# Designs tried in a protein design chat: VH-VL binders against q9lj97. Part 33

Target 1, 262 residues: q9lj97
Amino acid sequence: MSQEEQPKRPQEPVTYGDVFEVSGELADKPIAPEDANMMQAAETRVFGHTQKGGAAAVMQSAATANKRGGFVHPGDTTDLAAERGVTVAQTDVPGARVTTEFVGGQVVGQYVEPRPVATAAAMEAEVVGLSLQSAITIGEALEATVQTAGNKPVDQSDAAAIQAAEVRACGTNVIAPGGIAASAQSAANHNATIDRDEDKIKLIDVLAGATGKLAADKAVTRQDAEGVVSAELRNNPNLSTHPGGVAASITAAARLNERADI
Short names: E, the ipSAE of ESMFold2; O, the ipSAE of OpenDDE; V2, 0.75 times the mean of E and O plus 0.25 times the DockQ between their complexes.

## First folded at step 16 (VH-VL; framework fv_masavibart)

Design x5 (at its last look DockQ between E and O 0.08; V2 from the best seeds 0.00; counts 0 for: pae O 7.7 > 2, placed apart)
Fold by ESMFold2, look of step 16:
Structure x5 (fold): chain C 262 residues (1-262), chain A 120 residues (1-120), chain B 110 residues (1-110)
Amino acid sequence: as target 1 above (262 residues)
Amino acid sequence: QVQLVESGGGVVQPGRSLRLSCAASGFTFSSYYMYWVRQAPGKGLEWVAVINYDGRNKYYADSVKGRFTISRDNSKNTLYLQMNSLRTEDTAVYYCARTGSYWYQYFDYWGQGTLVTVSS
Amino acid sequence: QSALTQPASVSGSPGQSITISCTGTSSDVGGYDYVSWYQQHPGKAPKLMIYDVSDRPSGVSNRFSGSKSGNTASLTISGLQSEDEADYYCSSYTSDSDLVFGGGTKLTVL
């Protein structure tokens, strides 16, 4: 009997953990077609279109492969997407708009866009040396992390990144007891003993009000971002940064400050 | 040893309701999509409804949509078919069938079926 | 929803081979390798004989084989025995995401 060779069905569907840096139950869920449709709708509502190469596009590709493989029905929705939502949130910080995309409460995408600024003809106040809103500060970038990763449990890489940021903001290697770096380190140490993520101390618990908790503050520079990224990388066993985390927010602020200078 | 046992069939007048049950054993019921498939006397096979492993996603043949409801109770390893507004065209043997952990693969286990007769 | 086309009946002599065809379209049999075959004796539930075009489940005789060419799947039964007398149904996944069955083929062993 001649058997014409044809591709066999893939053994497993494409899951959220295959294409996004997510954890827990969501990581094992097949990306379902309705999940992708919900993200497309959310991106279109916020941006007027889907983002090229963004979360909706990745989810649509994965869902299409899963439909073709017979792993999901075209009408399927995962429980986490249905119950906890697929959402796109925007946060305005000085000089930038940060857009964060969620599935089931976990970040699957983030975009940082320059803040629009209106420029009229030169005003007398401008010739006297007044400027439109100042560059983004380290404190402001830390607070932006609350909007993009506030529900992330604090780990040692976060604590290291926060300490690097606070040292740079204050211009000294001495961190006051009860400062945000001290709080972050305490939270990371505590969380290492906690089994359930929902019971862990989160970034919002440490970073909320960061601008008011810093002894001093300064505009984010490229060198500041390099230092914070280095601290986060060295203290992450995977040698990577967290999407939407401390290093990501500081880097975004530095890049926006650099573009404004040109 | 996988077993599927249907129950709840009987003779009923048009417009009435019946609920079918399928007791599952010998496998992890909560890991599988489940189907109801029917066969009118002397006729071929027709799928009726399908439900995914957690019961959230349900799909129906056009001939029964709006009248039948598939459900499952994973704590009791039981699949259900609520059949409302029954018509004489619904007369058939109703089979409970297992497919894989995903929507469509093939039906590797079938119950022996339960007869539903709708006649005035 | 479209049914797959099977011959209404087929017959053969003991010890010989027969082939049952199942013809669909490029949107089902031709487009996917998800064709299954079921055997049904009178008064009994269907039994899976072939899945994914050509794979046999455990406990099915190697006298049963499946193949596909273009839009037509085939079930071949060699060494016919009287116990092979039954109705045979094919089924396929479709791009419309409906499950479809063939109309069935009655096999008679003379």
Scores: ipSAE 0.218, ipTM 0.625, lowest interface PAE 4.4, mean pLDDT 82
Fold by OpenDDE, look of step 16:
Structure x5 (fold): chain C 262 residues (1-262), chain A 120 residues (1-120), chain B 110 residues (1-110)
Amino acid sequence: as target 1 above (262 residues)
Amino acid sequence: QVQLVESGGGVVQPGRSLRLSCAASGFTFSSYYMYWVRQAPGKGLEWVAVINYDGRNKYYADSVKGRFTISRDNSKNTLYLQMNSLRTEDTAVYYCARTGSYWYQYFDYWGQGTLVTVSS
Amino acid sequence: QSALTQPASVSGSPGQSITISCTGTSSDVGGYDYVSWYQQHPGKAPKLMIYDVSDRPSGVSNRFSGSKSGNTASLTISGLQSEDEADYYCSSYTSDSDLVFGGGTKLTVL
């Protein structure tokens, strides 16, 4: 490369709005390295460790991409993060502990941990017979991806997302031989050796019948979605999720489940 | 052709102030982080200050923090270093340097340097 | 004292190959691929010779090469020439996001 030319870089930085559901000025701000560091420190303080697929991990990936792209420099922080802080706060509510992560006063993550309610107050929760509409499971969300992105060649970001989904569904980090995660990884590796997209293994080939391929399944939560999104982003050189892809499907399922619980 | 030209160096007494300038040409100045790096006579290289592309973020070495101010005017393609409360240990050739990458923190272009001598 | 350790001096004969080491820690050289090397002739500004451990800028001779193993980066100059006589500095980044330089190495061509 000619020394006279600016290094090749992405045209756009990864912003808070790209990875989080934030609005206003923050949404347009590139994620900076010190922002990520602050979140990491905050998570560690509250949880004892950084959350897998949590805000800190996502922010770190974004910040790294932005450094490579020349949008931020090591040691940079956003003005909003510097002024308003990066914080993780826990609140106990009846029956649960809620942990909320903030950047510049906006929520970028939330976790709900069930807590045993002392016996006495459990009685008056009138079982409002909300017809338990069957929550969408991780397996179902993965199968749904076939409808929206079935013809997409499997890449490393897809494989990572599928692995994250399987881990979340099964509650184990062990990749089962012949499981959906293993199949996805194999497909991604194979596709890397193929030049023509038409000859590559597609998501439909991996995700068809996903509900039957999982050793265990569960209803999709927001946390599950965040983990899967994070996995897809970290393994994509462009730090983006595929529209209608694995992460998008899991996210949609989580949102639907949340609405049903209201 | 990329060019960096420092100016403003000279001989000053301790406690005095001096302002250095670096004129940039041959590239999009506003797209690059810029550094001041100094070298005392017969000594090694020491970074002094860094400024991001839009001038919003500035960082300083501990040795100059609170005394030096880095700034830039992108409309003039010029980098500045305001040096206050100068000390004898600030005696050095001062270089302006362009970063070749925001990630791989290296300097692909250097000015010729300007000598600052602080002496009683 | 410089954060990165270099030998004070190295020497070689014309046509020989010499290596200059730059030793740091796992928090700088060992942790990142941010190592760069600069050549400085007397009374001149530093010149970038190697960046990103082993990448060479355009216009720099292929006689210059860079590598890293563990916490030590190395600059190798093959086919040593009289014009290579200069001071050489390594640089890296720390985990605290600070730029650091080595103390410099004087190369003498015998």
Scores: ipSAE 0.018, ipTM 0.511, lowest interface PAE 7.7, mean pLDDT 85
ESMFold2 (binder alone), look of step 16: mean pLDDT 91; pTM 0.934

Design x6 (at its last look DockQ between E and O 0.36; V2 from the best seeds 0.00; counts 0 for: pae E 6.5 > 2)
Fold by ESMFold2, look of step 16:
Structure x6 (fold): chain C 262 residues (1-262), chain A 120 residues (1-120), chain B 110 residues (1-110)
Amino acid sequence: as target 1 above (262 residues)
Amino acid sequence: QVQLVESGGGVVQPGRSLRLSCAASGFTFSSYYMYWVRQAPGKGLEWVAVISYHGRNKYYADSVKGRFTISRDNSKNTLYLQMNSLRTEDTAVYYCARTGSYWYQYFDYWGQGTLVTVSS
Amino acid sequence: QSALTQPASVSGSPGQSITISCTGTSSDVGGYDYVSWYQQHPGKAPKLMIYDVSDRPSGVSNRFSGSKSGNTASLTISGLQSEDEADYYCSSYTSDSTLVFGGGTKLTVL
């Protein structure tokens, strides 16, 4: 005889789209118990503990509800989490450490840890010292665009900029099927048939998890930024780049990387 | 119309192996969790195994765990049950059953079953 | 693994109503509204008659109805007909995230 009280069955599962700002196939997937366990393990590996109120905790709560509702088995994982993984990545930038959490290549959590600033000279010294340890890659710069322009509908100038970035990251003129550039071009073409911006595919839908989706990656150079800017400009009727967009994020990464060699 | 057709049943000796197939048609097979459910002669129903729509998650009744393997080929709309180390108590009609897009709802379609007899 | 409890048999006369009980625990029938009922004629596969305690799939006669009180679900067949003579099984979700069946009830129409 169980002494436990059980809630009434919900009519529908709690999906990734209900809880996180994700899109596409992942948004429709019920959050599964093993997905949550994988995120807990990834958070513990990076932080030494799970984050209270973080992505793992949210996923565990959703997975528990889904189990009670009969939508998932306690041992289930989604195909996207099993195939593409669950990761926690940290990127250091001047004044901050950015932690990004991914399921199936999409961002489900992003946390910014501010760093104190003492003086301009101390700030410059820290930037030089930090960039000597690591450089920002094209994939990381594309992911940073999610933070600054993630809700922007994908247009042809975005697709061109993303294509230029992927080609440079991979070192080939051939667009990989199923790559980020292909997804961006498909999104731009689809959006041209959609009337309301709220219904359009957004930059976050294409760029989340870019470091994991690129076949190869590299540190952003000034030449890379110039190529991406040129692609965005040629495909923008206003002959300008979008503030916080793809070209802007790549340019910022290139500038940060170049400060390290002074 | 939804159709499920089991095959591969027969008479085998204890300790031997047998593989069952279930051919599915009339629905998007790759969207559904699938079960094998068995019924010993003159007895009730017992679920045996279940597989997720994508085929990566597989679960078994304790009576068959470690001996039976459920699998699916979504490109051929076919569900399989590999039965190893068969015992006389595995003698039953084996049904292929559709439960839905999620793990459990109810069994809305059943095949007609295939008989497996394990005897010496 | 543990079976839900059903009577081994019930009987009724044509035109009457009968009920078949399905008793579990608070971890299955009592804790969830995920009870289903199956009709099985000799030599045939089971057929879904009721799901989610009381819902009827398309093509099932409204003479079949389901209900639940506490840890016991019930299948009621009104206007009993000779073709209703069959075995009836209940099934429920369990707190271990598996399903279980009842042992079955033979309905005889006199």
Scores: ipSAE 0.078, ipTM 0.542, lowest interface PAE 6.5, mean pLDDT 81
Fold by OpenDDE, look of step 16:
Structure x6 (fold): chain C 262 residues (1-262), chain A 120 residues (1-120), chain B 110 residues (1-110)
Amino acid sequence: as target 1 above (262 residues)
Amino acid sequence: QVQLVESGGGVVQPGRSLRLSCAASGFTFSSYYMYWVRQAPGKGLEWVAVISYHGRNKYYADSVKGRFTISRDNSKNTLYLQMNSLRTEDTAVYYCARTGSYWYQYFDYWGQGTLVTVSS
Amino acid sequence: QSALTQPASVSGSPGQSITISCTGTSSDVGGYDYVSWYQQHPGKAPKLMIYDVSDRPSGVSNRFSGSKSGNTASLTISGLQSEDEADYYCSSYTSDSTLVFGGGTKLTVL
């Protein structure tokens, strides 16, 4: 009778940082069962069901492991989740619905669903059966970032990504004085001198109304996304992109546009 | 060196209240679940209450539920046990205990204990 | 909460090896590897001797060892010494996420 090796007790808890791209205090927190339950409830409220492979499912798995490991009690919740909430928010942007999942104010998941842009022209095109889905522009993708990462302090990686996005939108390597890229760089430089995140300039301060701030705009392409991602990564000491950040938003837009051309 | 020092024990009449304290030192207090464990004279060990890192989650043995309240002040590195409606069966040495890791069901450090006597 | 079952007393001579058993159910000892053992001298606080069935804390003598088979955990003390005379308690995690203790075993060194 093969003594079924009882699974060795995990030596360390599964933390938010282990499963999500989160930072700060949250990253070191073990995922708690009530956090997962809160996310499940939030997903159910928004989607009507829990998302397969979504944040709730991941959290549930992690929480279960943590319970078995004795790192969390079945009724436990993290302080950050309790104080700041576990939320799922949907935002409609031209051509898409973006759903973002948050734990303690940090993004842990993002979903983009293509939606037909009911343009007045589409009402006329309904007669012709051609659903002309308008392609998502770089400006629109930047604005969408406000919804997912608007409260994030601007750092050098953000500034680099925004600059890359502007350059691609305008087709020029010249940074316009007073443009989004210049503003982002200024914000990043300023923030580097400030200790408290609460006092730092946020992405919302830079990217709000991005469509109107760009000298030119265009539909997001895969190449654009690659360029923006590269810029963000090169300027991030962690060599990662911020979930729901600039590069993520541009990438999502590119994917949506590719699907629409299919 | 990890130290736990209980205080607040004494003799009280049934129905009265008593508050125990446990002063912790030598470790990051907020990083550990903390327990109260009691031992009646000549008897075994009994789990009483547990509190999570930041005090948001509290759990109690059925024998003390509704009468005892566990709390902590991480800024003072102190654990508390408010005991209300005391009964004769609550007579015991009360120990403050640290978990070995998080909320693990083993205690790597114990205080010296404080005696609570409930007698009419 | 049903206490874990321990013998009331065990005895041994100096230099001998003794074993203390702790019997539970599949919902506690048999279900989890969260068995711990404590030594308690008269008038003193309990001291952790073994955790997670067989792990030994720093500073605890290698004469103390723990094991588990089925629903029974065991503490073995080899090379018995006079200082080992004490009460020993086992503990285990339960399926309802609570802690349960054994009734304790008095070890006498003859």
Scores: ipSAE 0.018, ipTM 0.549, lowest interface PAE 5.8, mean pLDDT 85
ESMFold2 (binder alone), look of step 16: mean pLDDT 92; pTM 0.935

## First folded at step 17 (VH-VL; framework fv_masavibart)

Design y1 (at its last look DockQ between E and O 0.45; V2 from the best seeds 0.00; counts 0 for: pae E 7.7 > 2)
Fold by ESMFold2, look of step 17:
Structure y1 (fold): chain C 262 residues (1-262), chain A 118 residues (1-118), chain B 110 residues (1-110)
Amino acid sequence: as target 1 above (262 residues)
Amino acid sequence: QVQLVESGGGVVQPGRSLRLSCAASGFTFSSYYMYWVRQAPGKGLEWVAVISYDGRNKYYADSVKGRFTISRDNSKNTLYLQMNSLRTEDTAVYYCARTGSYWYFDLWGQGTLVTVSS
Amino acid sequence: QSALTQPASVSGSPGQSITISCTGTSSDVGGYDYVSWYQQHPGKAPKLMIYDVSDRPSGVSNRFSGSKSGNTASLTISGLQSEDEADYYCSSYTSDSTLVFGGGTKLTVL
């Protein structure tokens, strides 16, 4: 039937779980008007302007529907947004600008904006280690995970993904004592005994400075990304990878390197 | 039995303070926005303050902003109104009232009288 | 706070129908279908009679009905009875997500 649709009063709130791929208590929270204002402010601080089609715009639309439905007051905030914050992190890496948006410590948006890889070696060649065969290394991709999932507690799937990445970077099946894979496995084991996420060891604690911690490094290939994804997926009981996690960062790096014709 | 019962009303002089309580029973108190609504003798209804389910979000009528504080204790099923710097115009019966997700008052207490006079 | 406009009083004889009006703006009555009506007998707390413009709670007589046209909501009481003598208040959701009351209408059954 090709008939006009009339606006109706919403009968249930629009929650974070309805609009974003989030979990836990945030997923059931109605999107509140002040949460949306906080995200818009965070986007403006990072971009210098509001982002069309970004998380703030989506949250503003949801909050307006919730206000019309009588589910939220115009001044309402959620506890997670008020206490844990709303942030937008933007990092320029070789070949890309990565933007990650968080509510209550959970990713609600991730954007990879491709950037031309500089071929003017004289201007950027102050970094002696730049490889002609790669713009983005496994170590650099692991460090990018800090920007997208640094606050995530380390679990066994993370440790497996990091191990797969380190093994591929070094070209051996031997795990180096004191390497990043060893640290990730120890963190995952430690975290299994801890109930509160605030007290757990986070990905930032393991992955910060990964480029300098690897015994060897290499450009990320498609095959490297497939191996890391497989490790993360098979070691997660949910048979999935983590949004903005280790596998996601390695995969993004592989795609960017592929476009740079490695 | 689903009910709201106010207490703490009385006669006080201008400039004094008073604290009202509202005891809820027979329903899940923490699932509802709660209002204080007042009615001066022979006058109509006026909302005074509202508080969200978890007590995080609070809103006040302009006539009481800065003088009254709404709060709740969900572990005791109790709503409160702290009334400071009382004025003669605050003389009223004070009701606590429950709203649901549709913002109408389906449950009212019996009211408690506050008289502010010299 | 602004108030919705109601007549100060209305009267009717037993058996008649009467209507009480409640006029707001496009920011409340006209913009949303969240109008409710309350009956208050002397010395008693208000009682919800109508919500969401026209819905009747369980236990409220079908002699009470509600409607809306533009910025004006109406409560109609058919078959007027002496027990209907009371004060009646409307309220509406507002664009700032609070409620606003009408000034009240005293119904007298002659």
Scores: ipSAE 0.025, ipTM 0.474, lowest interface PAE 7.7, mean pLDDT 81
Fold by OpenDDE, look of step 17:
Structure y1 (fold): chain C 262 residues (1-262), chain A 118 residues (1-118), chain B 110 residues (1-110)
Amino acid sequence: as target 1 above (262 residues)
Amino acid sequence: QVQLVESGGGVVQPGRSLRLSCAASGFTFSSYYMYWVRQAPGKGLEWVAVISYDGRNKYYADSVKGRFTISRDNSKNTLYLQMNSLRTEDTAVYYCARTGSYWYFDLWGQGTLVTVSS
Amino acid sequence: QSALTQPASVSGSPGQSITISCTGTSSDVGGYDYVSWYQQHPGKAPKLMIYDVSDRPSGVSNRFSGSKSGNTASLTISGLQSEDEADYYCSSYTSDSTLVFGGGTKLTVL
């Protein structure tokens, strides 16, 4: 009777760093059962079910192994997960929905789903009032943003998006003094020193008359939209674009232009 | 030398409080789950409380839940047991013990006697 | 709480082999793979003798061995010596809590 070699129990706990591309304190922490449960719950809330091979499943497997090894106890929660949360967030970007999974503020999973055409139509509705007779320009798209997000305080992500838009419109990486990009950056910097949103500079203050503020202008292309979206995302700690914001407006314009050329 | 040393035991009246300490030495204290285990005179072993590495997670036996509090100070390599509302049935030798991997106690203190009597 | 059942007492003569059983309830099957055994002399702290059913810590005599069949774990002491006279406790993990101990077995060397 072959003594079935009981699978050698792991001698070390499975940590977050073992299974995810995380760094810092989290990387060295054993995955706890309640962390996995929280992720499972979060995935279920967002997707309606846990993702096969997703973060929750991985965490469950790890936590189970850790329990077997006695490295964690049932009911254990990691301090980072408990204090900072386990979350699943979805962000709509042009042409896609990005779902990001977080443990204690660290990304442990990311999914990109193609955005249905119907959602594209919704974004186009935000550019209501723009004449379809001519290609929508970057300046016009920026002005259109006033209608959808004019009361939004200008932040660094907005400033970055506006800068990206200006660069693409003018074909130069040089920020013109007194230009729309410079104004946006100034506004963002100023707003960072202001506590009350009511006292902050708003997008309307920067983007009103954007067509006249640009040294040059051009029809919005898909590539332009991608660049602006990228700029906004990179400068947003939440890795999201603002609905009806600068990137959204440019994206909507690009889509409209593409349809008009058909 | 790898060791655990309990202190703080004594004779107290019912309803009173007592705080036990366990000093750890010779090993990385923060790398172990720590337990309090007690043994009533002439009786068997009973776990009382457990605390995780960083003190985030705590568990208690039903018999002491709401009355006892386990804590640790990793900077001082010390485990604590705050015992409130003591009862005669709490009379026991209290051991601190660490768990290694796979749910066993590989290190025990010598214990400290707590006597609750009127 | 699932109780681990041990015989209250066992006895043997020097040089003999004795076995102490530890039986868990069927509801705790998931935790029964974590059986450990402890020796306790009068007035002393428990000492780990066996962990993970059959593994021995360093410094523990090879006269002590552990095994498991079904829901019963066993501690076998071969070549019984007078110094082996002590109380022996088994322990295991329970799904609803943490560790549980058996009631203990008093071993007398005759």
Scores: ipSAE 0.779, ipTM 0.904, lowest interface PAE 0.7, mean pLDDT 89
ESMFold2 (binder alone), look of step 17: mean pLDDT 93; pTM 0.941

